VH-VL binders against q9nrl2r1430to1533. Designs and how they scored, part 255

Target 1, 104 residues: q9nrl2r1430to1533
Amino acid sequence: GGVHELSAFEQLVVELVRHDDSWPFLKLVSKIQVPDYYDIIKKPIALNIIREKVNKCEYKLASEFIDDIELMFSNCFEYNPRNTSEAKAGTRLQAFFHIQAQKL
Below, E stands for the ipSAE of ESMFold2; O stands for the ipSAE of OpenDDE; V2 stands for 0.75 times the mean of E and O plus 0.25 times the DockQ between their complexes.

## First folded at step 13 (VH-VL)

Design x93 (framework fv_nezutatug)
Fold by ESMFold2-Fast, scan of step 13:
Structure x93 (fold): chain C 104 residues (1-104), chain A 121 residues (1-121), chain B 107 residues (1-107)
Amino acid sequence: as target 1 above (104 residues)
Amino acid sequence: QVQLQESGPGLVKPSQTLSLTCTVSGGSIDSGYSWHWIRQHPGKGLEWIGSIYYSGYTDYNPSLKSLVTISADTSKNQFSLKLSSVTAADTAVYYCARGPYTSDHYYMDVWGQGTTVTVSS
Amino acid sequence: DIQMTQSPSSVSASVGDRVTITCKASQSISSYVAWYQQKPGKAPEPLIYSASYLYSGVPSRFSGSGSGTDFTLTISSLQPEDFATYYCQQANSFPLTFGQGTKLEIK
């Protein structure tokens, strides 16, 4: 990538953060409130971590950035049953992401 | 039960690089945890040095000014600290510790026993 | 950096006493405070996380309270094994910072 690609990652993360359905994804799941989460989910990730990685230029390829976003959604669907508000928010946000990611 | 064990030289000369290793047993460092280095100067309190996450991402105390590198070797289930250009002020007991990688806290729930490092000519 | 200030630096007490130790953060850290107990020659042992939750195996005589900038560790009925140095730690942001410690010693 380059300067233009890094700007695109930052813009996309900002758009995801501002989306109404971002609430389950803004920060990592609390181990205090959900103690079994980290027994099930081995690679936890959230938008604040992804944004920090973008800011520190840790993504060398667009595919690495996309993989981290997809991991975030995969974790959501693995932990949360389909009928939960978390899974429903994840489904809508993932669809939004796929549309926006076409710009990358 | 997860256990951590520090190892490395007890004596280091000024201007040299201090290298310490933390060996983890009873659990994998390739997990959803953060792995930390903390030190304690003689007769003083605790100072956080830095951490490495299961993803390989590192955070360092800015006061140590690019003198610190933390790395992980998942094949050996170890993580390590390198502190370059040491002085007598780096004399301390060095601890490794495990913390949950969560948004709610950066606590350390499992600690090694500590290893004493003296920097002296 | 967030500074953590503990008081007192030392306290002398007798078995059966109620002891309180305070910790002040230089800026709001919500409830993200941990407390540790350290005995001479030993590593710190975790006591409390998120200001008020006890780690498994910690006696119920220990309790924590507070939010924002002011936090307190209380030992309701001091036991002989409780004589140690206690540290608070803010868990809100990097760099992680500790208080200077409070030495609890026998009268």
Scores: ipSAE 0.005, ipTM 0.566, lowest interface PAE 11.7, mean pLDDT 85

Design x94 (framework fv_nezutatug)
Fold by ESMFold2-Fast, scan of step 13:
Structure x94 (fold): chain C 104 residues (1-104), chain A 121 residues (1-121), chain B 107 residues (1-107)
Amino acid sequence: as target 1 above (104 residues)
Amino acid sequence: QVQLQESGPGLVKPSQTLSLTCTVSGGSIDSGYSWHWIRQHPGKGLEWIGSIYYRGTTDYNPSLKSLVTISADTSKNQFSLKLSSVTAADTAVYYCARGPYTSDHYYMDVWGQGTTVTVSS
Amino acid sequence: DIQMTQSPSSVSASVGDRVTITCKASQSISSYVAWYQQKPGKAPEPLIYSASYLYSGVPSRFSGSGSGTDFTLTISSLQPEDFATYYCQQANSFPLTFGQGTKLEIK
């Protein structure tokens, strides 16, 4: 057998998923629970999609990976007012991401 | 890390109401997750009872709907199950669990340890 | 209600074997299936969501596949700690429903 190694991107996505503030970001926002989301957000993305892209080796540069993560946070702050649970979780998770991304 | 812990009486008499509470630590119950109750009868598989979304929306298994109420107390960071008119068939291990709200699809990523409930005179 | 049927109900295997467990939904659920592992006296532990995505910390020997009505959980090289009961769950619609379980036993 062979040895399988996880990429730096995979490790970082795993850390984001494990973070308690990841709940707004784990999967695409529900159309049933938030019906107007897709009228406002034109480039939806979530951690499960980003992780799939990492596993398929679709990120050629660290900047492409970082751009997708930042898009996810940008969508959160565009849709959700700053006083919401979603925006507060996004603020804390984004700060965590910025610290971890220094490893890239 | 988020942890869930069930609490309630281990023995309930037939026809009474079973009341169980799930205490959430390491994360907030009003954080946008769905919160679920699942049970497992002795030697059997898993049965979903119902859930509460953090905005108060509840979903119940239709087989139990007239008997079950799930509620949340954000000040205590708890959610609770009440199952009325219990019978011996309600003897089971009861689990609470967390599911992400950000999809239309309901997985359970964090589970409590379970609490055993026996319905007997 | 969507019925989830697992096969086999039990399987005996040896360390190092490839083990496949199947799960069939009574109607299409797209990719919205999860898999759980349960050891005696313990709560279920999540393994897989959305048919093929591993939860954090789950060993890479576990994999899931399928869409529509037919789903599989594969353990590529069985380890001693993998002997447990495995459950599939449809996540497509309420009520949420589980398969009856597959007990994986030491041969």
Scores: ipSAE 0.000, ipTM 0.581, lowest interface PAE 12.6, mean pLDDT 85

Design x95 (framework fv_nezutatug)
Fold by ESMFold2-Fast, scan of step 13:
Structure x95 (fold): chain C 104 residues (1-104), chain A 121 residues (1-121), chain B 107 residues (1-107)
Amino acid sequence: as target 1 above (104 residues)
Amino acid sequence: QVQLQESGPGLVKPSQTLSLTCTVSGGSIDSGYSWHWIRQHPGKGLEWIGSIYYSGITDYNPSLKSLVTISADTSKNQFSLKLSSVTAADTAVYYCARGPYTSDHYYMDVWGQGTTVTVSS
Amino acid sequence: DIQMTQSPSSVSASVGDRVTITCKASQSISSYVAWYQQKPGKAPEPLIYSASYLYSGVPSRFSGSGSGTDFTLTISSLQPEDFATYYCQQANSFPLTFGQGTKLEIK
């Protein structure tokens, strides 16, 4: 057994997961609860998938990591009307992400 | 509508690599789905081989160990299976199929017609 | 790996009959089971996902039930086009695994 330091990407994903507004983004949208989601959203993604990609060292560039996070927010705003709880949570979490991403 | 079609050799010699390609029409493999290979041995049930996601992440059946590689070619709208060191036990009908991205609801909603592969000298 | 066991391996029935096929998982899979129909020489077609949800276009005579380890597929009034082999599949974890199949034959 070794000790491993958290990567910058993993640290940021942990901070996103712990944020109060992360609830719409923790896991992929359920097809049962939202049956038309996958007809509208062609590239679904969520924080659990992004965290797995970080742990498997699949991001070669910081821009690839940032693109996946931005895709997640873009999907939220494409599917959810502006006045929904999901869209409001997404707006706040995206602002938080932009501040934290300055560290990358 | 989305359609899938398998292509590849019908006959492969033992110890060689089996290469199959699935061509997707009516939709993009770079969309939010998982893309699967399943096979069916003569007179038997279905065996999941593995999958590739739009993200490029692959999952393989551990029973096939390091023998399997699945890859995607977005420019041709295709995904492919390579199975190395084949034996007569790899004789089967091979299907490609589309599934959802989420692991908790994986079922294959669109299937190719299947291609028969015989491993024989 | 999660093993899926179907019962019976074959069943003979007549048009109009109620047919039930069962599937047992070796460990709990919540409701993450799908059912497929396969006719001779053709690819499998989806019938049911998440134990009880009917796939689009599938006739209402098909229904699914169950949770945990025990699942059933029911055909309430068998039609001539329903004679086929049926497979269950667990969707809870990788690797994805299928039952051995149940062949539904004319009596």
Scores: ipSAE 0.006, ipTM 0.584, lowest interface PAE 11.5, mean pLDDT 85

Design x96 (framework fv_nezutatug)
Fold by ESMFold2-Fast, scan of step 13:
Formats: sequence, structure tokens, C-alpha cells
Structure x96 (fold): chain C 104 residues (1-104), chain A 121 residues (1-121), chain B 107 residues (1-107)
Amino acid sequence: as target 1 above (104 residues)
Amino acid sequence: QVQLQESGPGLVKPSQTLSLTCTVSGGSIDSGYSWHWIRQHPGKGLEWIGSIYYSGRADYNPSLKSLVTISADTSKNQFSLKLSSVTAADTAVYYCARGPYTSDHYYMDVWGQGTTVTVSS
Amino acid sequence: DIQMTQSPSSVSASVGDRVTITCKASQSISSYVAWYQQKPGKAPEPLIYSASYLYSGVPSRFSGSGSGTDFTLTISSLQPEDFATYYCQQANSFPLTFGQGTKLEIK
């Protein structure tokens, strides 16, 4: 990974953040609003954390970046039933991500 | 670059337990992916056996559910298949594979090379 | 279980030909179909996911289409390395199921 690769990660995270379906993923799930979340999800992550890792140059390979994004989606689908607005948003955003990630 | 490699015995006797291991390199099984076992009988198509997720949750083909167990060892970065009470019908090439985990669709984007298992006396 | 039926079981073609392989699901699977290429003695290679999206590195001569129950894989200009067996897979529900395969042979 060079600066060119980090610029690509930043661009993709910005595209995800701006997507209409990003709302479940912008920040970590609230313990107050969803008290059982952290009993079920052992590796929590969100777009703000991924963006911070990009900015701190913590991703050495595109695969490491992709793995963190996939973990974020997997957590959504593990916690949220299929028919929820969260799971539906996650499904659409993940499809968008898969198209954009081909550029990495 | 993620790579998967199957290992285990090439010959198993009828009524015994088949044990296969998939070793993952270039990526962690303790991640947001699902990890699959698929087999291919001689001259035939592909049959999905089951999958395991990083949480330890496993899904099995109902036709094999009473006979199959899939487990993961994150410390060794491996996941394994045990198929009990094998017969000649279990003779196949066995593949391990990785796919993204979703609520709605299940694709496999990385496959091992396959390992041949023959069940005979 | 969702049954996937491919047609034809085999097809003979020449380099440069347009080849079409079809796959039919026994119930609606939306766009959740994948296509694989398998050469003798090798593992299946992913070609297409979600009916029409190519995996990275797959040549643009491959394309997929369809929704619901009827799906098509097309090779627009057949190359020598394309002679292989092709499989569709429904990705909609467990158990995951595959078509029986279509063998693409030299004419």
C-alpha cells in the first residue's frame, strides 16, 4: 500500500457514507438504544472507525480494508432479522460496495 | 491473497468417519465471511454440504444434517468437516470455499483445489 | 429445495462463436444466481454473481442476464481457453444448489 491505495480507500468510504442506505453503519450501535447488541456482536465496527483506520494508514492491503467492510455488513445481518429496515439497507449498501470494490 | 487448502485421508472404509481440514492463508477465518464445504461425485455436479460463520454458527444440507459436523479452530486458521458412517456414495472430490456472509444471498468467491476421497473396503 | 436445471447438457462450438447457456430455477430466486467455470482436474472458478456482475479478472466476453427463474450465461466470442464445464448456482436459500452442468466442447 502506497498513498494511491489509501486515496482509493478514502474515496470508497466517502461514497459509502454518502449513500442513502449508510444510516445503520455511520457509527457504532448505541448500548442505550440496543442493549443486547454487544452480547451478540463480538467484533463491532462502523464506517467512522473504518475511516479512522484509513486515515491512520492501518490498512496495508486492500483485502484488509475489504475484510473490515464485510465484517460491518456481517454484523448487521447477524443481529438484524431479514425483514428489518437495517437489514434491507445493509443488503443494498453491500451490493453497492461490491460493485465499487472491483476498482480496488 | 486468500488461499484455501484441503487435507485429509484419500481412502476411508465404509462405516468410518471422514475427517477433512481446510487451512486458510492470506486471511482470517475469524472475519465476516462464511466458510463452506462442497463435494463433487465422479462425473457429476456439485453438492453443497454446509457452512460455518466466525461466530461458530453452522448450517448444513438437510440431506446430510444427521451425519455432518463442521467446526472452526481460529488459533490454527482452519475449519474442518466430519462426515460419519460413510458409504461408497460419499466418494467424491471435496472442496472448501469462502463466501461473503449476507442475510439474502450466498456466493462463494474463493475455492480450494479439492481433495479426492474414495470410500472402499 | 430449489432445483436448478441447465440446458443444454452439452454444446459444441468453434472459436469466435457466440455461445448461450441457460439455467432454470424451480422457484423465483430474484437475481441470486452465480456462474462457475470448471476445467478438468481443477476447482470451479467463479465467473458471475447476482446474475450479471462479473468477478474481478473475468474477461468481458462473459455476460449474464436474467431474473426470477430464467437465467442465461453468454460468451460473445469463444476463445480456446473457454472450453470447460459451466455450472449455475442459486444463492437465494439453504441448501445451496447447483445445476447439473453444461459441457462446452470443440466442434
Scores: ipSAE 0.012, ipTM 0.673, lowest interface PAE 8.4, mean pLDDT 87

Design x97 (framework fv_nezutatug)
Fold by ESMFold2-Fast, scan of step 13:
Order: C-alpha cells, then structure tokens, then sequence
Structure x97 (fold): chain C 104 residues (1-104), chain A 120 residues (1-120), chain B 107 residues (1-107)
C-alpha cells in the first residue's frame, strides 16, 4: 500500500479499458439484453466497478485487485461458449492482463 | 472515433415500407454493443423503436405491433430498419445510435438523423 | 411500459444560475437512467448514464442523482452553450422510454 501502488492499479485498469478487447468488460452485462446472465453468474463484476473500487481505496492488497480482474474473466468463460466473440476477446484481454500484472 | 450515419428516402407513401440504413465507421457492429433506432416526431420528444445486438438478437417497441424489423450486415458494417405499413404518424426524424452491452442503456454515439415524411 | 415524466416542461434561467431538472418514473428503475442534451436541428448528445456517471467529455458542471423513481439533473453554473432541451431515459425495462423533455431557455 501507498500512493504509487494505488496509481499502479488505476494505470492498469486504464490500459485494460483502452484495449480493443475490453468491450465485454466495460460495464455490467445487461439483464434486459442478456436475461439469463444473472441466473448463471452469481458474482457479476466489470471494469467500471473495479475502477470505482480502486478510486475508493477498497483494495488493501494487490492480490484482491488481481482476484477481481480474474473473477471478471472467469465469469466471461463460464457464461460464453468458447467460440463466441466475448470468449475470444476475454482470452486475449486476459493474456494482456497477465503480462501487465507482472508490473504490480 | 466511432461515427454513425443514417441514409434512406426522405419521402415515403402511406401503406409502403420505410427502409433506413445506418452505416458505422471507426468501429465494428460485430462487437458487443447494441445498435438502436430512435425517432422524434415533429415538435415532440424521443421514441425508442428497437435494437439489434451483434449476436442477431432484436428487441422492438411493442407499440409498433410487429411492423418493425431491424437487421445487420456485418460485411458492410451497417444495420437497418424496416417499418411496414407506414402512415402520416410515422413522419419523424430517425436516428441510429450505439448502446452498451451493460446494465444501463445510455446511448453514447448517435447519427445526425434523417428526416422522413410520409405523404402521398 | 414505464412512463418517464419530466418537470418542469420549460425553465428560464440566466448564465451562472444553478438549474435543476427532475424526472419521475412510474415504477422503480433502480439507477438505470440516462440524460441527454439536444439543440435545435441536432442529434441528442449523451450527458449521464446510470443516474450519476458523466460520459467522457461532459463538463463537470453537469451532475445527476437519484434512485428508484425520482431523478435529478443539475447544472451548477449555467453557460451560454447549455440552453437546449434535456431528456431523461429509463434503461430498466424494454421498451426503453424517454421523458417528454425540458426546454431550458434564456431568461
């Protein structure tokens, strides 16, 4: 914990948001548009929620931040079949995240 | 930056089908956004017509009683509106817009609008 | 269908004024409200989503609040370019519905 650590989380979230494959993860999945999502996914999360938690200093450890990002990817792969645009975007963005997370 | 442009006839006769196309540039319609048609009657507010998701799922305003069809052509990066059996009440400015794949439905990118007059 | 009712239908104000526009939903919509600004002859411009979050590029003088059925758009210090018609929109249920609009006019 410290100012530079919190800045690192914010910077990483900004890099994820700017990535071409972030579109499935920017905000919570719409219940109206995808009605069965919340029947299947019990712990929904998205980049806007994670960014808000960073801004409110809710992450005490880097591992908590990493766990929320990984939960986001796990939800994607649980709901979306492997050949979907969402699953493919999730796979590429997760790989990008793993490279960037080495800096944390 | 993503931009949307409507195109179609400015004048349609009563009982005919109104056909409008929205061309998207700077982004793909085959990415996880929703794509919407909204209209505005002269001097009045906004009315949501319907939407299409990249998966091909469509949602329509029930007030149009199955007269509306929205489709997408990913090879041309376009989505289109067909409204059958039009009347003078369908005279409006028609907008296309992009919405999110999210819990909210704020539309963040809009076309400039195209005016449609239904008249004999 | 969820009905959205805006108040007032028009308001007159001066540059520098604090302006408040209200939107009421006929049933609870949690925080699923967006706000738009529209100038004559132009497409609506997005201002706010999920009741309180500003879209990128929107000046900080705009703010939104509310949950359930009662929502508010506030302009803290009105600028000349802010004279326009404002619309709320619910995103809780299909069909998506808009308020009737509030016209902000020069006093």
Amino acid sequence: as target 1 above (104 residues)
Amino acid sequence: QVQLQESGPGLVKPSQTLSLTCTVSGGSIDSGYSWHWIRQHPGKGLEWIGSIYYSGRTDYNPSLKSLVTISADTSKNQFSLKLSSVTAADTAVYYCARGPYTADYGMDVWGQGTTVTVSS
Amino acid sequence: DIQMTQSPSSVSASVGDRVTITCKASQSISSYVAWYQQKPGKAPEPLIYSASYLYSGVPSRFSGSGSGTDFTLTISSLQPEDFATYYCQQANSFPLTFGQGTKLEIK
Scores: ipSAE 0.006, ipTM 0.600, lowest interface PAE 11.0, mean pLDDT 86

Design x98 (framework fv_nezutatug)
Fold by ESMFold2-Fast, scan of step 13:
Order: sequence, then C-alpha cells, then structure tokens
Structure x98 (fold): chain C 104 residues (1-104), chain A 120 residues (1-120), chain B 107 residues (1-107)
Amino acid sequence: as target 1 above (104 residues)
Amino acid sequence: QVQLQESGPGLVKPSQTLSLTCTVSGGSIDSGYSWHWIRQHPGKGLEWIGSIYYSGRTDYNPSLKSLVTISADTSKNQFSLKLSSVTAADTAVYYCARGPYTSEYYFDYWGQGTTVTVSS
Amino acid sequence: DIQMTQSPSSVSASVGDRVTITCKASQSISSYVAWYQQKPGKAPEPLIYSASYLYSGVPSRFSGSGSGTDFTLTISSLQPEDFATYYCQQANSFPLTFGQGTKLEIK
C-alpha cells in the first residue's frame, strides 16, 4: 500500500470508531466479563487492533484490511444471538462499512 | 472461486449412521463463514440440518432430536455430517452450503448435492 | 420454529409476464428473508438477501420487498430461463426455515 491507501484505511477506521454502533467493537472482549467468549471465538479482533495494524503499515493489500474488518463482524454474529443489541449494532455498522468500503 | 462438493454413500440401511463429507476449494473453512448442511426430500422443500462455524461452534435443527453431529477438519478443508439411526424418511438429496459474513444466515454457495437413499 | 408460508404453490405464466410470489412468516423477522431459484436436478441459487438486495450477478428483473411478516418476490418481465421453483427462507433465527416452494411453469 502507498501513503494514499494508508490514509484511506485510517479514514475508514476513524469513521467506524465514531459511528454510534461501534461500541461492541472498540476493544477486545474482556475475559473476566465474558468468560466463555474465548472458548467460542478463536480469532478475536477489534477496531483498536485493526487501527494499530493500519498505523504500523501491516496491511499489504486492501483485501487484508477488509478481511480483518469482516472477521470482526463475523465474530460478533457467531457469539451474539441475532436479537441482541450487539448483533443489531453489528448489522448496522457492517452495512455502513460496505458503503464506505466502496471508496477503497 | 469457492466450490463445495459432497461425497458419501448413496445407499444406507435403516438404523445405520449416514456419513457425508463436504470438500471446499477456492476458500478456507477456517475463515469467518458458517458452513451448513441442508437436505431436500423427494418432491418436497428444503430442510436446514445444521451448521458449524470456524470456531467449532455447531447449531442443529431440533427436529432431528440430537441425531446429528457436524464436524470440521481444517487440515483437509472439509466439514462432515453424521446422522445416526436413519429411516426411510431420511431419503433425500443432501447439500452442503456456505453462509457469509453477516448476522443473516443465507447461503451464497452450494454443492451440487448428493442423493442418499435409505433402504433395506 | 418460524414457519414460512409460500403462495402460490404453482403459477403458470408466459414469457414477458410479471410474476409475483409471496411469503408470510409466522412471526416478525424484520427484513431477514432470502430468496432462491432451483432448476430441476440442480442446487438452489441465491437471488435476494435481506428482503430486497440482489445477489451479485442476478438480473435486475428480479426484485424483493417486504418487512416484518409479509414478503414478495417479483419478476418484472419473465424470461425462458426463469421457469424454475422458487423458495423463500427466513434468515433471522435458528432453526433456519424455508417456504414450501413455488413452481413457475410455462402457460
């Protein structure tokens, strides 16, 4: 990726973080608060980790960045029943992401 | 491109265990997708059997009364169905399918289906 | 379990016709409905997800609408390749359930 691509990933992550529905995704799920999470979710990820990877230039392809964002949503839908506030927030944020990702 | 292919015996005797395997190519089952088994009885509609997620979590249709086990072998990029104590009512075409990265479980890729007949 | 009641069971139509197929869910499923097309001897193929979004590569003559319990699939100008069986599916909760199918036949 070039400087332009890095800026685009950073801009998109910032927009996701600022979205009202980002609250389930800001940081890794606490093992103390949700003890069975890591028994179910084998590839945990969150926006703070993705943003750190963007800032360290760890994404070589746009597809790698997109895959990490999609993994984050996938984990949400795997762990949380569909009628939960977490799953509903995830559905809305994922739709927003798909629209914004067209700019990449 | 993602492709799914079912394999297993075409004939199973009543009371035996049906074993089917789905081989996936063009994508990894060790990804954020869900992986499903669906069957279709002769001349009838579709019935969802169950699913497995990359995490190893499984969900099963309660109508099958815990006679179903779904498992995954990530080293072979395969997932499998075991249906125990089969009867003639289990005669169907069996499909494997993929569910995408969403809160909604719809199926974006399907195998071609394998016909299973339960008969003595 | 959420029951999906699909109507009609069969419909006879001619090329160029507008065809409408409906599904009713036994309880509210928001917009979480998918539609599939199945031709004889083949696996179902996705047409629509989230009630109204076309799956990639699906012709624009297909459209979906509805929310809550009542959903519709419309083919605006029927083509020869559209003669098939159509299924709706609720994508909201487990177990996942399908309608009984609508067979679209040549008049």
Scores: ipSAE 0.014, ipTM 0.684, lowest interface PAE 7.5, mean pLDDT 88

Design x99 (framework fv_nezutatug; at its last look DockQ between E and O 0.78; V2 from the best seeds 0.00; counts 0 for: pae E 4.5 > 2)
Fold by ESMFold2, look of step 14:
Structure x99 (fold): chain C 104 residues (1-104), chain A 121 residues (1-121), chain B 107 residues (1-107)
Amino acid sequence: as target 1 above (104 residues)
Amino acid sequence: QVQLQESGPGLVKPSQTLSLTCTVSGGSIDSGYSWHWIRQHPGKGLEWIGSIYYSGRTDYNPSLKSLVTISADTSKNQFSLKLSSVTAADTAVYYCARGPYTGDRYYMDVWGQGTTVTVSS
Amino acid sequence: DIQMTQSPSSVSASVGDRVTITCKASQSISSYVAWYQQKPGKAPEPLIYSASYLYSGVPSRFSGSGSGTDFTLTISSLQPEDFATYYCQQANSFPLTFGQGTKLEIK
C-alpha cells in the first residue's frame, strides 16, 4: 500500500465499527471478565488495534490488513460456541466485511 | 500473496501410512485461517479429508476419522496429513487448501497445485 | 452427511451460449454453497461463495443464485476459457461435501 489504500483500510474499519454487530470486537476482551480467554486465544486483536495499525501505516499489503480482520473473527469463533450471541454477531459482521472487502 | 504447495511420495504401498506436507508461503500458518486437506479420486469428484485450525484444533471426515491425522509445524510454516493403512481406494490427487475460519462454514479460497498419490503394490 | 447432486453431468455448448449448472442439496443448507472451476491438470479455482458472491477477479459473466436446497451457477456468455469442470460444495456442516462435477465441453 499507497495513501489511497490506507484511506480505504480506514474507511473499511470505520464501517465495521459502525455496524450493529461490532460490539464484541471494539476492544480487547477483559481478562477480569473472561479469565480463561488469554489461555485459549494466543493472538488477541480488536478493531481499535487494527485501526491504530492502519493509522501508523503498519500494513504494507492489503492481505496483511485482511488477515488481521480475519484473525479477529477467528478468535471469536474459537472462543465462543456457535450458539452464543458473540459468535452470531461475528458471523453477521464477517459476512458484511466480506462484501466490503471485495472493493479492495 | 499466499501460496500452498503439497509434497510427499507419489507411490505408497498398501497398508502403509501416506504422509503429505503442505508448505505455506506469503502468509503464516499461525494466522487466523483454517487449513484443509481435500482429495480427488481418478475421474471423480472432490472429497474433504479434514481440517486443522490456527488454534491446533482438528476436524476429520467421519469416514476417515480413525485413519487420519492432520498436524501443523508453525516453525516450518507447514501442515501435514497422515493417512494410515492405505488401500487402492486412497489413490487420488491430494490438495491442501486455506479458507477463513468461521467455526461452522468453510469455503476454500486458496488451493495448492495438488500432488498425485498412487497406492499400489 | 449432506449429499450434493449436480446436473447435468456434462454440457456441450458453443462460445457465446448461456449455460446453467444446477446443484441440489439433500437437506437445507441456507445459502452456504461455493462453486469451483477446474481445468485438466490444475487445482480447483474458487468462483463463488455464499451462493452468489464472486471472488475478486472472477469475470462478471459468472453468477450464482439459490437458497435452501436448489442452487444454480450461470455463465451468461460462454468464453473459450470457460470449458472446464465445475463443482459445487456445501459449507453448511461437516463433513464438507462436493457435487460430483459438471463437465462443460465445446460443441
Scores: ipSAE 0.200, ipTM 0.795, lowest interface PAE 4.5, mean pLDDT 90
Fold by OpenDDE, look of step 14:
Structure x99 (fold): chain C 104 residues (1-104), chain A 121 residues (1-121), chain B 107 residues (1-107)
Amino acid sequence: as target 1 above (104 residues)
Amino acid sequence: QVQLQESGPGLVKPSQTLSLTCTVSGGSIDSGYSWHWIRQHPGKGLEWIGSIYYSGRTDYNPSLKSLVTISADTSKNQFSLKLSSVTAADTAVYYCARGPYTGDRYYMDVWGQGTTVTVSS
Amino acid sequence: DIQMTQSPSSVSASVGDRVTITCKASQSISSYVAWYQQKPGKAPEPLIYSASYLYSGVPSRFSGSGSGTDFTLTISSLQPEDFATYYCQQANSFPLTFGQGTKLEIK
């Protein structure tokens, strides 16, 4: 097949996934590994889900895309104490996202 | 697209409780942001009052903490401010604002237009 | 509390001028500073976050710099719509605090 140009959303998701601090966010948290996670987090989301939504063209506005990304980070900060590796990674990745989001 | 709108009485008597509501449209307060109240006394600068977050956590300005309560109603997509025992010093334009949820660093990205509250007998 | 001291409190300038506003924090706040623009009768609008990053839609003539305790907002070439009051804000620690403001007036 032919090479297709990635949309701005697709490109940003790629960049987020490639980031060193993406590891907490690549996929949904395992109930097995974190049994109480879904008792606390009511709107779980991850980069793979966001990527799927992008691929399905479910985001009509940049704000919708940004909202899901922000939700992803807020979930992280809600569940993880500030001094955890997850929270620290989230902080750095969110900062990166905020910079990149200016391009949208 | 996201818009914030303050509402509430523009006049409050001394010693009464100031109650304001911020209605959010074009986005959900459950979508993972921080929500803030800021006020500005006539001709003065900006003063942070307090914040409420996605988790339900609140932070208050210590100078006002004992008198301030911030709450959220997700069903109405609103968050509110209550300031008890008001005095003339509480006369100000009150703003609600949204910022990203960052854990510990907070900027205000979207502001309401502000609502004037006058404390007078 | 962390105090944010802006200077000058007011400044008169002409269209096309280069304008610099400074904000000094009472203690180190890393790069966690935001700048806002407020026009009379209007709500503040964000200009810069994290000391040097412009919000989307903000003209490139605006720039921010600094770290630690000393921060600057610069307008490289003042435009008529830039006359307003500017505020810095530290986002490093609670309580969140603002500078007292800098009123930029037309000369």
Scores: ipSAE 0.583, ipTM 0.887, lowest interface PAE 0.8, mean pLDDT 94
Fold by ESMFold2-Fast, scan of step 13:
Structure x99 (fold): chain C 104 residues (1-104), chain A 121 residues (1-121), chain B 107 residues (1-107)
Amino acid sequence: as target 1 above (104 residues)
Amino acid sequence: QVQLQESGPGLVKPSQTLSLTCTVSGGSIDSGYSWHWIRQHPGKGLEWIGSIYYSGRTDYNPSLKSLVTISADTSKNQFSLKLSSVTAADTAVYYCARGPYTGDRYYMDVWGQGTTVTVSS
Amino acid sequence: DIQMTQSPSSVSASVGDRVTITCKASQSISSYVAWYQQKPGKAPEPLIYSASYLYSGVPSRFSGSGSGTDFTLTISSLQPEDFATYYCQQANSFPLTFGQGTKLEIK
C-alpha cells in the first residue's frame, strides 16, 4: 500500500506503454478516424489518461489501478471483433499485464 | 476485497417468476467487468445463465433466453436475475460472479456464496 | 453448444499423490479453458484460466496444460485441503459451458 504501490503503478504503466502491443491503447480513439466508437463505448480510457492519474496520485489502492487497466481492455474487446489486429494486440498486452500485476 | 452476495426467496411456486439480486461490495458494478449468473442443480454440475456488462449489454444462455432477464442498478451496486415461468427443474443453488475480460474471453474470478432456490407447490 | 466432458467422474487418492484430471471439448477451443475447485457447501473458487495461468494465491502444486480439445489439471502433491470437486469451463464461445465435475475423494 500507499507510496510503494504508487511507484509500482508508475513502473507498470511505463512497461505497458513500451510494449509492442500498446499501440491501440496509447491515446483515446479518434472520433474522426472511428466515428461510432463513442456511441458504443461509454467509459473511454487509455494509457495516457491512466498514467496521468498515477502521476496525480489519484489511485489509492491497487484495485483501483487494476480496474482502470481492465476497463481499457474491456473497451477494446467490446468494440473490436475478435479477429482484428486491435483485439489481438489487446489479448497479448492483457496477458503481459496479468503477469506483471501479480506483483501488486 | 470485492465480495458478492445473492439474495431472494428460497421457495417459489411453479409458473411464477424467480427474482434474485446480487449485491456487490468492495468494488463497483459500474466498472469494466462482466457480471454473471450461474446455477447448480442438486448433485449436478454448473450451468451458465447469462451476464450483463458495464455497457448494459446482456448475453443469455440460448436454452433460457426467452425466460431470462438480467439487469443492473448502479445506484445500489446490484445486478439482478428474473427467471419467468419456473418449474421444478429450476430448483438449484444460484451464484452470481464477476468476470473480467481475459484475453477477449470470460472467466469468473469472484463468486458469491450462493442462494438455494426450491421450486415447489 | 460446446460440450465439456471430464474424466474420471471420481478419483480416490492419498495425500502426497500426483493427481491428473482431464477435460475434453467437443470442438477446438484453443486455450480458452478455466478450472475451478468446489468444496461441499461452498461456491466454486477459480484455480486456472487460459489453460495454464494460475490465479494469484493458488498453490504452485496446481498446474494446467493442453490446447485444442484436450486439457489437463494436475496436482503434483495432493494436500488434505485439495479434496474437492473440480470443474473445467470453456470460454471460447457463448453459452459458457462447464464439465460435469470430477470428485476427488480420500482413498
Scores: ipSAE 0.348, ipTM 0.811, lowest interface PAE 3.6, mean pLDDT 89
ESMFold2 (binder alone), look of step 14: mean pLDDT 91; pTM 0.943

